# Ledger of designs, part 21: VH-VL binders against Protein FAM13B (FAM13B)

Target 1, 190 residues: Protein FAM13B (FAM13B), of Homo sapiens (Human) (q9nyf5r23to212)
Amino acid sequence: IPLDELQQGGHPDNEVPFIVRHVVDYIEEHGGLEQQGLFQVNGNAETVEWLRQRYDSGEEVDLVKEADVPSAISLLRFFLQELPEPVIPGSLHIHLMQLSQDYNNEDEFGRKLRFLLQQLPPVNYSLLKFLCRFLANVASHHEEIWSANSLAAVFGPDVFHIYTDVEDMKEQEIVSRIMAGLLENYYEFF
Below, E stands for the ipSAE of ESMFold2; O stands for the ipSAE of OpenDDE; V2 stands for 0.75 times the mean of E and O plus 0.25 times the DockQ between their complexes.

## First folded at step 10 (VH-VL; framework fv_roledumab)

Design y1 (from x3 with heavy chain N57L; at its last look DockQ between E and O 0.92; V2 from the best seeds 0.00; counts 0 for: pae E 2.5 > 2)
Fold by ESMFold2, look of step 10:
Formats: structure tokens, C-alpha cells, sequence
Structure y1 (fold): chain C 190 residues (1-190), chain A 123 residues (1-123), chain B 107 residues (1-107)
């Protein structure tokens, strides 16, 4: 379902889809983010699918009673994975892959990335900003468990819809580097 | 000789439209990003719009977004700026300018400028 | 939007003078600053990019410096052809913005 159609009321004053805000608020409120491996384990697949269907139908979901933090994280990731177009659209991927040419020039890498982010549709930008704020806060408050690099490795593929092909690891490397950069330097990009 | 020549300026009433052109010569036009910059009488420079070398991505100043459309025809070495719903505050000399590097999609400095074309929006 | 604030707004000078123009960005922009010269009735002329790198053909009496938020254009020995308005410009992010200009006038 396109990102524009998932927003509550379809009005510009709602920065992110309700499911994303609701799930992220739940995760932040209920803690346990110091737990090792939390972002790397999947919630129960049947529970996640059941919750997804209820959000899609507009049913009221009580995450406190019906979910746990792993399931909420899985639901968030599933939402990102199932978007018809990734948060960072395919039209920008060629230019984003070219950022690998600037790995040794941090200022130019960051500047070029900033200009590419400014090409995002407003809805995509708002979702990316919201997600990166959440992940950057996790990294900053749980540094012993969650680095920007480790969170980028988990969420980067979901944001780009670029998953490891057996023969090509280069795309994963640049995707992770971009996401880690966004998390480490949040205020420079957003 | 590397050159940019703007045309299409004139005097128009508010709410009307005008189409500016910028013709390039002496360089490989399709390799360069391009910009429009305007300067109101006795005022400073204001960036208006940027277009990438292949025309696929564009950016506009907030003051013109939704009213102006920037395009390019790489087969004719020509830029176009469509000025719709013109307002008195759009009165300015409009310059086209070349981004300084070939085959770059990110903006850099502006190394070649045209002499400008005057747009006057007056009731 | 990143504001570029130039100082002074205008300046009276004689040939041979050392002229210094400053440009301050409202946020850190690394060295992504260009300088332009504009004579009355003419298009701007490109002088400096990357804060300090002279464009080819620009006389060596022009120099630029700075990084972060504070940038300087210096003309070490002003010549008669240097009386003009000077603009800084950032190319760090959209919208691309210019300073308001500094006029260097004949005494």
C-alpha cells in the first residue's frame, strides 16, 4: 500500500503513518532496549501477521496487551519491507551507490547524501526522519549494546529494499554506510 | 567560446506567464547541471532553481515552487524556465548559470553566467 | 535555509588598499563556499570556490579562507578594476543561498 494512502486522514499534518508512530511509541515507552539481540530476533510470525491485519482493517490494537517489544520491532520492519516503493525510492539508488566513491572524503560524502535526501518526496522524508530519530536515540542511549552500525545493518535493507544477493555485497556495504551516517550525524541531515 | 545567452524576458501584467530560454555554446551542455539565479533591481542575488545534467531531478526556491518549471533540452543545448502566475516581486534580471563540474549531480559553484534577461511584472 | 551574512555592507577604498570582506553562515557548512564579483550592470564573475581555491585566471591578489561558519575574501592590493560588489554563496544544501553583497567603492 503506497505511503500516501497509509497516513491517517491523508492530511499533511500527520508526519508518519499511525502504525509507525504507534509501534515506535510503544517500543520507546516499554523499554528493554538494553537487551542484546533485540533488533536481531523476530517476533512470533503469526502474532505479527495478526497485528498487521488489524492495523490494516482499522481495528483498535492494544500493544500492551497483545504484543511484546520483539513483535513490535518485527511489525515495524515488516511495514517498511512491504511498502510498494522503499522509503528511499529506486530512482535515487544509482546516485546513492555512487557515494562509495567518496568514502575517503567525509565532508563530500555527507554533502552529496544531504542533497539526495532533499530529493525525497515530503512523506518519505518525514518517515525517514522519524525512523532515524528513533534509531539514533537507541544508539546514543544504549551505546554498549547498539551501535549506529549495528542498527544500520538491521534497518538499512528495509529502508532501501536492497537485500544481500549471494554474489554482490557492495550494495549492502553502501546501504549500511549511508544508514549509519544518518544515525551518527542525525542533526546534520535532518 | 563558452557562452550562455538568456532570452524571453519582457514586461507582463501580474498573473500572466512568460517562458525564458537559455542557449549554451562552446561546451558539452548535457554534462553540466544548470541553475537560474535572479536579481531584483538594486538587490542581491537569489537562487531560483537547479536542474541536474540529465534533467531527471530539479529543485526550486520556495518563493517560486509550484509556479515555475525548469526544464532542459539537451539535443538543443537549451534551458527553459516557465514562469507562471507572475507577481510583482518576480521582477528581476534572470541569469542562467553553469555548475562548475562535468558529470556531477550535486551542486557546486557557478562558473559561467549569462548576461541575463529582464522580467518586469507591473500592473 | 542557511543564511549567509556579509560584513561590511559597503566599503570605501583606494587602489593599493588591503580589503577584507567576511561572510558568516548561520550553521556549519564546512568549506562549501564560493565568492563572486559583480560590476554594475554586468553578470557575476566567479572568483573562488571551496572557500580558498582560486578559479583559473583570477589574479593572485584575491584570496579566500575559512571553514565552518566564518569565511573571508581578501584583496591584498586593490586595483581599479576591483571596485565592485562581492557575494559569497554556500553550496552545502538547498536552498542555495547568497550573502547580501558587499560593495567596494572608490574613495
Amino acid sequence: as target 1 above (190 residues)
Amino acid sequence: QVQLVESGGGVVQPGRSLRLSCTASGFTFSSYGMHWVRQAPAKGLEWVATIWYDGSLKQYADSVKGRFTFSRDNSQDTLYLQLNSLRPEDTAVYYCARDQYEDHWAPYAFDIWGQGTMVTVSS
Amino acid sequence: AIRMTQSPSSFSASTGDRVTITCRASQGISSYVAWYQQKSGKAPKFLIYAASTLQSGVPSRFSGSGSGTDFTLTINSLQSEDFATYYCQQYYSYPLTFGQGTRVEIT
Scores: ipSAE 0.529, ipTM 0.821, lowest interface PAE 2.5, mean pLDDT 86
Fold by OpenDDE, look of step 10:
Structure y1 (fold): chain C 190 residues (1-190), chain A 123 residues (1-123), chain B 107 residues (1-107)
Amino acid sequence: as target 1 above (190 residues)
Amino acid sequence: QVQLVESGGGVVQPGRSLRLSCTASGFTFSSYGMHWVRQAPAKGLEWVATIWYDGSLKQYADSVKGRFTFSRDNSQDTLYLQLNSLRPEDTAVYYCARDQYEDHWAPYAFDIWGQGTMVTVSS
Amino acid sequence: AIRMTQSPSSFSASTGDRVTITCRASQGISSYVAWYQQKSGKAPKFLIYAASTLQSGVPSRFSGSGSGTDFTLTINSLQSEDFATYYCQQYYSYPLTFGQGTRVEIT
């Protein structure tokens, strides 16, 4: 389901899909984020699929009773991966990949990234902002376990839809750097 | 020589439409981002819109969003600004301006300006 | 939106004077500031970019300085052709914004 269509069934003031907000709230409350490797552990595939179906059908889900934190994280990542268009649209993706030319100028890198973010559709921007806020908070509170770089490595591919090892290492590095930059400098970009 | 020439200005009633053009010469038009800037009588400069060199991305001031449409024809070295639902506060000289750098994702300064075309919206 | 507060709005000066115009940004914008000169009935002319880099062809009596929030345009020895309105502009983020302008008049 396209991201813009997911907003139609929600509250008019809610710019983030319910599933994303619900899952993130659950993780923040019950995630035990002090556990090393939590975001790198795969959830139960059957549980994730079952939860996905229930959210898609509009059924009420009690994540505390019906899920575990790894499955919730996997569900969030799966949601991002299954979007018909990545959170960062393809047109902007190409330009983001070219930001590597500004690696030696942090001000220019950040400025160009800011301008590109301002070109995002409102729903994409809201989702990205919400996700980055969540991850930035995780990094801030658990820096000794989860750095911005480590979280960027996990969620970057989901936000940019990098799926295979066929993509060159440069693309992966750029995506990770962009994502890490967004997390480290959240308030400068959002 | 590098030159920008605006046209299409005139006097119209509120709610009407105009289409402005900006013809570029003396440089590789398709390589540059372009901008519209307007200036109300006896007032300062106001940014209106920016379009990327390839036309893929556009940005508008909040004051004109939903009413103005910015486009370009690189084969004709021409910019267009479609002015719909015009209001008295849209009365201004409209300038087209070139971005100072080629092939960039973000705007820089405006290095070349046209002489402007006057748009007057009045009952 | 980033507000560019320019000061003063206008002032009188004589040829040979050192002239200073200030522009303050509502937030930090590094050095992404440009300055323009506009004479009556004419289009703006590009003077300075990146806060302090003089555009090619602009007389060396013009200079720019500043970083962060406070920026300055200086004319070290005002010439007769310099009487005009000057504008600062930020290109740090959308929307692009200008200062209100400073009119430099003859005493």
Scores: ipSAE 0.836, ipTM 0.930, lowest interface PAE 0.6, mean pLDDT 93
ESMFold2 (binder alone), look of step 10: mean pLDDT 92; pTM 0.949

Design y2 (from x3 with heavy chain N57Q; at its last look DockQ between E and O 0.88; V2 from the best seeds 0.79)
Fold by ESMFold2, look of step 10:
Formats: C-alpha cells, sequence, structure tokens
Structure y2 (fold): chain C 190 residues (1-190), chain A 123 residues (1-123), chain B 107 residues (1-107)
C-alpha cells in the first residue's frame, strides 16, 4: 500500500502511518533501548506475519500481549521493505550517488542533503524524520552497543530498497553514509 | 551565443491561464538546472520555481504552488511554465534563468538570464 | 523561509565614491550568497557568488565578503555605469530568496 494512502488512513494529527507509530512506541516503551544485540535478532516469523495480516485488515492489535521486541523490530523492518516505493524514492537515487563527490566538503554535503530532503513527498519526509528520531535516540543512549553507523547499515537498505549486489555495492556504501549522517546530525537536518 | 528567450506573456483576466516558454541556445541545455524568477512592477525579484537538469524534480514558491507547473523538453531546449488560476498579484515580468553549473542539481547562482516576458492580470 | 534584508534601501553617491551595501540573512547560511546588478528595464546581471567570488568579466572594483548571516557588496571607486539596483540572493535552501534590493543613485 503506497505511503500516501497509509498516511490518509491514519489519525488526522499523525505524521506517520499508525502501524509505524504503534510499533515504534511499543519498542521504545518495552525494549529498554540499552539492550545488546536488539536489532540483530530476528522475530518469530509466524508472529510477525500474523501481526502484519491483522494490521493490514484494520484489526486492533495489543502488542503488549501478542508481541515481543524482536518481533516488533522485524515488523517495522518488514513494513519498510514491503512499501511499493522506498522511503527515499528511486527517482532521487542518481542524485544521492553524486553526494559522494562532496565527502570532503561538509558544508556542501549538508546543503545538498538538505535540498534532497526538501524534495521528499511530505508523507515520506514525515516517516523518515520519525524513523531517524527513533534511531538517533537509540544511538545516543547506547553508543557502545549501537552506533549510528551500525544502525544505518541495518536500516539503510530498508529505507532505500538497495540490497546486496556487486553492482549495488558502491550505492550501499553511499546510502549507509547518508543514513549515518542523518542519525549523527539529526537536529541539523530535521 | 548563449541566450535564453522567453515568450507567451500577455494581458489576461483573473482566473485565466497562460503558458510561458523559454527557448535556450548556445549551451548544453540538458546539463543545467533552470529557474523562473518574477518581478512585479517597481518591485524586487521573487523566485518562482526551479527544475533540475534532468527534469526529475521541481520546487515552487508557496505563492504559486498548486497553480503553476514547471516543465522542460530537453529534446527541444525549451522550458515551460503553465500559469493557472492567475491573480492580480501574479502581474510581473517573468524571467527564465540558468543555474551556474553543468550536471549539478542543487541550486547555485543564476548566471544567464533571459530578457523577460510581461504578464498582466487585470479585469 | 530565509529572509534576506538589504541595507540601505537606496543610496546617493558620486563617481569615485566607495559604496557598501549590506545583506542580512534571518539564519546562518554559510557563504551561499550571490549578488546581482539590475539596470532599469533590463534583466539582472550576475556579479558575485559564494559571498566573495567574482564572476568572470566583472570589474575588480566589485568585491563581496561575509559568512553566516552578514554579507556585504563593495564598489571601490564607483563608475557612472554602476548606478543600478543591487540584489543579494541566498541559495542555501528552498525557497530561494532575494533581498529587497538597494538602489544606487547619482547625487
Amino acid sequence: as target 1 above (190 residues)
Amino acid sequence: QVQLVESGGGVVQPGRSLRLSCTASGFTFSSYGMHWVRQAPAKGLEWVATIWYDGSQKQYADSVKGRFTFSRDNSQDTLYLQLNSLRPEDTAVYYCARDQYEDHWAPYAFDIWGQGTMVTVSS
Amino acid sequence: AIRMTQSPSSFSASTGDRVTITCRASQGISSYVAWYQQKSGKAPKFLIYAASTLQSGVPSRFSGSGSGTDFTLTINSLQSEDFATYYCQQYYSYPLTFGQGTRVEIT
């Protein structure tokens, strides 16, 4: 289901789809974000699929009774992976590749990244901002366990839909660098 | 010589539409981002819209968003600005302008300007 | 939106004078500022980018300076062809914005 349709179906005051806010709030409340390995474990596949189907049908889900934190994280990642279009649209990927030209010019890199963020559809921007706030908080409170770089490596592919392939290796490195930059400098970009 | 030539201006009633064109010559048009800037009579310059060199992305001033549509035809070296639901405050000279650098999508300074075309919106 | 405020709004001067025009941004914009000259009835002419870099073919009597929020355009020994309106512009973020202009008039 496209992000635009998901946003329209949420609460009028919400910036992100209900499933994303519900799952992230659950993780923040119950995950004890200081846990080692939290983002490296897989949730139970049957649990994740059953919860996904219920959210898709509009059923009420009680994550406290029916899920655990690994399953909630897996559900979040699956949601990002299964979007028809990535949070960072493919139409911007060529321009994102060009940011590598400015790695040694921090002001220009930041300026160009700011312009790219301004090109996002409002619903995509809101979701990216919400996700980056969550991940930046994880990184800032748990740096010895989860750095911005490590979280970017996990979620970067999900946000861009750029996965392992020799042709995509350079793109994955750039994507990870951009995601890490957003997490490390969250308040400068959002 | 490098030049930009605007056309399509005129006098129209409020609520009507116009289409402005800008024809480029003397440079590799498809490599440059392009802009529209307007200037109301006896007033300053106001940025209206930007289109990236490949036409993939656009941005508009809030005053025109939803009413104006910017496009480019790189095969004909031509820009278009569709002006819909025109208001008296849209009365201005409309300039097209070239962004400074080849193959850069982020805006820089505007190094080449057209002569402008006048749009007057009055009843 | 980043507001660009020029000072003064107009300025009377004689040939040979040193003229300084200021431009203030409503937030920090590093050095992402351009300056343009516009004569009555003509399109703007590009003078300076990156706050201080002269465009090719611009006379060396023009100079720019500043970073952050405060920028200046200086004309060292005003010539008769320099009587015009000058605009600053930021290209730090959308919307791209211009100052309101400074008219330099002959005394």
Scores: ipSAE 0.650, ipTM 0.874, lowest interface PAE 1.4, mean pLDDT 87
Fold by OpenDDE, look of step 10:
Structure y2 (fold): chain C 190 residues (1-190), chain A 123 residues (1-123), chain B 107 residues (1-107)
Amino acid sequence: as target 1 above (190 residues)
Amino acid sequence: QVQLVESGGGVVQPGRSLRLSCTASGFTFSSYGMHWVRQAPAKGLEWVATIWYDGSQKQYADSVKGRFTFSRDNSQDTLYLQLNSLRPEDTAVYYCARDQYEDHWAPYAFDIWGQGTMVTVSS
Amino acid sequence: AIRMTQSPSSFSASTGDRVTITCRASQGISSYVAWYQQKSGKAPKFLIYAASTLQSGVPSRFSGSGSGTDFTLTINSLQSEDFATYYCQQYYSYPLTFGQGTRVEIT
């Protein structure tokens, strides 16, 4: 389901899909984020699929009773991956990859990234902002376990739809750098 | 020589529409981002809109968003600004301006300006 | 939006004077500031970019300085052709914004 269509069923003042908000709230409350490797552990595939179907059908879900934290994280990642268009649209993705040309100038890198973010559709921007806020908070409170770089490595591919090993390592690197930058400098970008 | 020439200005009533044009010459038009800037009588400069060199992306000031449409025809070396639902506060000289760097999508300074075209919105 | 506040709004000066115009940004914008000159009834003219880089063809009596939030345009020795209105502009983020302008008048 396209991201803009998901907003039609939500609260008019909330531009973040309910499933994302609900899952993130659950993780923040019950995630035990002090656990090593929590974001790298795959959830139960059957549980994730079952939860996905429940959310798609509009059924009420009690994540405390019906899910575990790894499954919730996997559900969030799966949601991002299954979007018909990545959170960062393909057209802007190409330009984001060109930001590697500005690696030696942090000010210019950040400025161009800021301008690109301002080109995002409102729903994409809201989702990215919400996700980055969540991850930035995780990094801030658990820096010894989850650095911005480590979280960027996990969620970057989901935000940019980088799936295959045949993809250029440079592409993976720039995506990770962009995500890490967004997390480390959240308030400067959002 | 590098030159920008605006046209299409005039006097219109509120709620009406107007279409401005800007013709470029003396440089590779398709390689540059372009901008519109307006100036109300006896007032300062106000950024209106920016369009990427390839026309793929646009950005508007909040004061004109939803009413103005920025476009370009690189085959004709021409910019267009469609002014809809015009208001008295839209009265201004409208300038087209070139971004200072070619083949860049992020905006920089405005190095070349047209002479401007006057738009007057009044009852 | 980033607000650019120029000071003063206007002032009188004489030929040969050293004049200084300031522009303050509402937040840090590194050096992404440009300066323009506008004479009455004419389009703006590009003077300075990146806060301190003089555009080609602009007389060396013009200079720019500053970084972060405070920026300055200086004319070392004012010439008769320099009486005009000057504008600062930021291109750090959208919306692009100008200062309100500074009118330099002849005494």
Scores: ipSAE 0.862, ipTM 0.944, lowest interface PAE 0.6, mean pLDDT 93
ESMFold2 (binder alone), look of step 10: mean pLDDT 93; pTM 0.950

Design y3 (from x3 with heavy chain S56Y; at its last fold request DockQ between E and O 0.87; V2 from the best seeds 0.84)
Fold by ESMFold2, fold request of step 12:
Structure y3 (fold): chain C 190 residues (1-190), chain A 123 residues (1-123), chain B 107 residues (1-107)
Amino acid sequence: as target 1 above (190 residues)
Amino acid sequence: QVQLVESGGGVVQPGRSLRLSCTASGFTFSSYGMHWVRQAPAKGLEWVATIWYDGYNKQYADSVKGRFTFSRDNSQDTLYLQLNSLRPEDTAVYYCARDQYEDHWAPYAFDIWGQGTMVTVSS
Amino acid sequence: AIRMTQSPSSFSASTGDRVTITCRASQGISSYVAWYQQKSGKAPKFLIYAASTLQSGVPSRFSGSGSGTDFTLTINSLQSEDFATYYCQQYYSYPLTFGQGTRVEIT
């Protein structure tokens, strides 16, 4: 149940979908990110689903009147989860494992990550850049509550579509390391 | 003995196409990333394209994007560079080169080079 | 794209001279630099990687140094076979750019 049609708007090249911009703008404008666990709680399921349906239909949504920050965060995460391809495409996932060889070599880890980012389709790169800017700003302004590592743990699975299974935690580790690295070193990579 | 041998160069008119080949021997071809580098007469080296050992991930210089296509046939240990819509500024010796390390997708230095094949684009 | 600027573009030297070639990157690239030697009409030959590591079989009179943006190739006692053009290359990110080359000629 992809939202790809929403990316067909008047500015398709290297831009992010309207729902993403709208939701992120709302979250940034309304603050309150000092609340512990805010990124780890679900918004009201009925509210999130209702807002989602309205964005899909092209209806005007007034997030100030109709949502709260937990619902907006949930909506953003649902959008990322519903993409038919993750922001970091599955075709690159086999290559991610090589980065684990370089956990103790920051320069080489960063270099390999840079080459992977250069393989992304422009649309995927723009969305990743936008999301990482938002999350890096959250980490920098709320350091005592939200670290790059904690935000990476929340959004990493959504960006890669790699969720903890009963089997192997190695993919989770590399996903978290990549996301944390992008958030901590945003201007180096973007 | 590790060796790369380019072929397929020649003289062509602007707007025409040409296909270059590079045959590898003496190493496990399917385990290495490969590159094309060109050198215009009396000029320096210019990186043209890279293909990862997976055969799918590729990158091109801006000057050739959309016109050149890099591919590999691991069953025949051969690289191909399809040169479409050729321009006079594409005139150069074209070298194929091997990336430094086996089983690494990230580029490193280019350790083995072919002898080059000349492409001349002239009216 | 990361620009690699070599200096000088050319110069004359005699056998036995100490030769230094400079390569500057337009941004920090750590030590991800390679050096190549090219004689007229021949393919480039790989000399140095990681800014300072000599490839196997390269004579010890060759050395490389640098990190960040400034890199040098040094030939401590120039031999007759060393008269050639030298190129630096970065492999920090695409495009994998070369310097414009430095031609070392015999006086």
Scores: ipSAE 0.771, ipTM 0.920, lowest interface PAE 0.8, mean pLDDT 87
Fold by OpenDDE, fold request of step 12:
Structure y3 (fold): chain C 190 residues (1-190), chain A 123 residues (1-123), chain B 107 residues (1-107)
Amino acid sequence: as target 1 above (190 residues)
Amino acid sequence: QVQLVESGGGVVQPGRSLRLSCTASGFTFSSYGMHWVRQAPAKGLEWVATIWYDGYNKQYADSVKGRFTFSRDNSQDTLYLQLNSLRPEDTAVYYCARDQYEDHWAPYAFDIWGQGTMVTVSS
Amino acid sequence: AIRMTQSPSSFSASTGDRVTITCRASQGISSYVAWYQQKSGKAPKFLIYAASTLQSGVPSRFSGSGSGTDFTLTINSLQSEDFATYYCQQYYSYPLTFGQGTRVEIT
């Protein structure tokens, strides 16, 4: 389902899809984020698929009773991966990749990244902002376990639809670095 | 040799539409981001819109969002600004301007300006 | 939106004077500032970019300085052709914004 179509299913006062908000809230409350490797543990595939279908059908889901944290994380990642288009639209992909040319100029890199973010559709921007805030908070409160880089490595490919078996390793590095930058400098960009 | 020429301005009533054009010459038009800037009578400069050289990515000032549409035809070296639902406060000289850097997608300063075309919205 | 506040709005000066126009950004914008000159009934003319880089063809009596939030345009020795309105602009982020302008008039 396209992201813009999911917007209508969100909270009236929030453009972030309900499934994302619900899952993130659950993880923040019950995730035990101090656990090592939490974001690298795969959830039960059947549980994830079952939850996905229930959210898609608009059924009420009780994550506390019906899921575990790994499955919730996997559900979030799967949601991002299954979007018809990455959170960062394809129309910006070439320009996004070109950001690597400005790695040595923080001001220019940041400026260009801001312009890219400002080109995002409102629903894409809201989702990215929400996700980055969540991950930035995790990095800030549990930096001894989860650095911005480690979280970026996990979620970057999902946000940008860069996959190890298909995409060039250089692209993976770029999106991971960009994602890490967004997390480390969240309030500067959002 | 580098030149921008605006056209399409005129006097219209509120709620009406106009289409402005800006014809470029003397440079590789398709390699530059372009901008529209307007200036109300006896007022300052106001950025209106930017379009990247890719012709797809655009951005508008809040004052014109939903009413103005920016486009470009690289084959004709021409910019277009469709002005819909015009308001008296849209009365201004409209300038097209070139981004200062070739083959750069991000906007920078405006190095070349047209002479402007006057748009008057009045009952 | 980033506000660019110029000072003063207008002032009178004489040929040969050293004049200074200031522009303050509402937030840090590094050096992403440009200056333009506009004469009555004419389109703006590009003077300075990157806060301090003089555009090709612009007289050396014009100079720009500043970084972060405070920027300055200086005309070392005002010439008769310099009486005009000057605008600062930021291109740090959307919306691109101009200062309200500074009119330099003859005494």
Scores: ipSAE 0.896, ipTM 0.965, lowest interface PAE 0.5, mean pLDDT 94
ESMFold2, look of step 10: ipSAE 0.767; ipTM 0.917
ESMFold2 (binder alone), look of step 10: mean pLDDT 93; pTM 0.951
OpenDDE, look of step 10: ipSAE 0.867; ipTM 0.949
ESMFold2, look of step 11: ipSAE 0.722; ipTM 0.903
ESMFold2 (binder alone), look of step 11: mean pLDDT 93; pTM 0.951
OpenDDE, look of step 11: ipSAE 0.834; ipTM 0.930
ESMFold2, fold request of step 12: ipSAE 0.753, 0.766; ipTM 0.914, 0.916
ESMFold2 (binder alone), fold request of step 12: mean pLDDT 93, 93, 93; pTM 0.950, 0.950, 0.950
OpenDDE, fold request of step 12: ipSAE 0.823, 0.896; ipTM 0.924, 0.965

Design y4 (from x3 with light chain L96W; at its last look DockQ between E and O 0.02; V2 from the best seeds 0.00; counts 0 for: pae O 5.1 > 2, placed apart)
Fold by OpenDDE, look of step 10:
Structure y4 (fold): chain C 190 residues (1-190), chain A 123 residues (1-123), chain B 107 residues (1-107)
Amino acid sequence: as target 1 above (190 residues)
Amino acid sequence: QVQLVESGGGVVQPGRSLRLSCTASGFTFSSYGMHWVRQAPAKGLEWVATIWYDGSNKQYADSVKGRFTFSRDNSQDTLYLQLNSLRPEDTAVYYCARDQYEDHWAPYAFDIWGQGTMVTVSS
Amino acid sequence: AIRMTQSPSSFSASTGDRVTITCRASQGISSYVAWYQQKSGKAPKFLIYAASTLQSGVPSRFSGSGSGTDFTLTINSLQSEDFATYYCQQYYSYPWTFGQGTRVEIT
């Protein structure tokens, strides 16, 4: 389902899809984020599928009772991966790749990155902002376990839809750097 | 003490039906997902079916789909497995098992087992 | 279906031995693996879940390890009561499947 269509099905007062907000809230409250490797462990496939179907059908879900944290994380990642278009659309992706090659200093890079982020559709921007806030908070509170770089390595591919091992390693590195930068400097960009 | 007791096993001819029961005691039955696992003579374990705590979701092995029906009566602390169109390959000890997690968690592993009831299908 | 290949099928050991049983999944299943002990004529007993978490009441000589596709059950010092058949099980996806079992016999 396209992100703009999901907005209509989300919470009436929020532009972020309900499933994303609900899952993130659950992870923040019950995730036990002090555990190493938490974001790298795949959830139970059947649990993830069960939850996905229930959200799609509009059924009420109690994540505290019906899910484990790894499955919830996997559900979130799966949601991002299954979007028809990545949170960062292809057009902006190209500009970001170019930006990473052309910037002369951190100030210029930041300025241009902020400009590009403002070019995102509102629903994409809201989702990205929300996700980055979540991950930035994780990095801030659990820096010894989850650095901005490590979180960027996990979620960057989901945000940018980079899935193949054959893809340019330089592109992957750029994506990771951009994502990490957004997390480390969240309040400067959002 | 936590206990599961199976009943309803017996000897039947192919094509016949049996109804197995599993009575639970010593815990809040309605809070747990439940399972059936069977074991043919001198063979390994085979998962048969899983039911959610409230019966809202049921899963079956391909070998029994369309023939077996899993249900539960939480008011009676009892599981039921309706065995229809029985085949010789259905011959096994049938175990009921409790899910390891309480409080409506998605079913995972089996922490408590009954002693099983024997089902023999032969001409 | 996910196949769980358990090895060996059987072996003999003595009390005090270190025993290792392996289970290999046909695909990645994270840590969604349980281990059971079954004595002759008895129902299975729950030993380990999440690949490495010991069930309450199970002796500490039992341990589990592994993630992804390769999993191991270890008995550090085999006791007389440990001679039995052991099964691994995946609950990563339906249909849930067991290994074929490993019979640990007395030498």
Scores: ipSAE 0.019, ipTM 0.631, lowest interface PAE 5.1, mean pLDDT 88
Fold by ESMFold2, look of step 10:
Structure y4 (fold): chain C 190 residues (1-190), chain A 123 residues (1-123), chain B 107 residues (1-107)
Amino acid sequence: as target 1 above (190 residues)
Amino acid sequence: QVQLVESGGGVVQPGRSLRLSCTASGFTFSSYGMHWVRQAPAKGLEWVATIWYDGSNKQYADSVKGRFTFSRDNSQDTLYLQLNSLRPEDTAVYYCARDQYEDHWAPYAFDIWGQGTMVTVSS
Amino acid sequence: AIRMTQSPSSFSASTGDRVTITCRASQGISSYVAWYQQKSGKAPKFLIYAASTLQSGVPSRFSGSGSGTDFTLTINSLQSEDFATYYCQQYYSYPWTFGQGTRVEIT
């Protein structure tokens, strides 16, 4: 289902889709974030799909009783992966790839990235901001387990929908660089 | 000779609409981002809108967002600014301006300006 | 939005004078500043970008300086054609904003 159909209000800084907020709140509340590999482990596929279908139908979900943290993380990632268009729309990908020309000029890289973020639909911006706040908090409070770089490697593909083959390694590298930059410098971009 | 020529200004009542045009010549129009800047009588300059070189993205000042629509026709080297729901505070000379660099979507300075077209909104 | 404040609002000067106009940004904007000259009834003319780089065809008596929040435009040995209003503009972040202008008038 398209992201703007899931949002109420559709403004920058508006609340994100209920499933995203509910799942992130659960993850933050029920801990275990210091566990090595947590964001790289898949939850039970049947459980994740069952929860997804219930959120889609509007059914009440009790994550405390019906899920665990790996399943909640998988559900979040699945939500991002299954959007018809990625959080960072394909229309911006060419310009995002061009940012590699400015890797050695941090002021210009940051300025251009900020302008590209301003082109996002309001609903996409709100979701990206919420997700990056969550991940930046994880990185800042669990630095020895989760760095901005490691979280960017996990979530970058989900945010951009870069469907990797071996030939797409350069695109994956800049996606990770952008995501890591957003997490490391959250308040400069949001 | 690099040139921008605005047209379509006039006197209209509040709530009415007007369409401004800007015709470019002497450069590769489709390679440049373009802008509208306005200046109320005896006032300073105010940025109004920006459009990317390929027309794919647009930005508007908050004061005009939802009322003005910026577009371009790269086959005719022409910009359009549709001014809807005009208010007295929209009274100004409207300039089109070229962004400084080819094939850029990021904003830079405005290196070429037209001579402007006057829009007056009064009852 | 980033506020650009120019000083002074206006002043009178004679040909040959050295004129300095100040522009202050409400936050750090690195060197993403442009300067424009506007004569009465005319479009603005692009003078300086990147705080200090002169546009092609601009006389060398014009210079710009600054980084961060404080920027200056200097005219060394003012000429009769330099009596105009001058605007600074930031292009660091949307929305683009201009200073309120500085009018340089002949004594």
Scores: ipSAE 0.404, ipTM 0.753, lowest interface PAE 3.0, mean pLDDT 86
ESMFold2 (binder alone), look of step 10: mean pLDDT 91; pTM 0.940

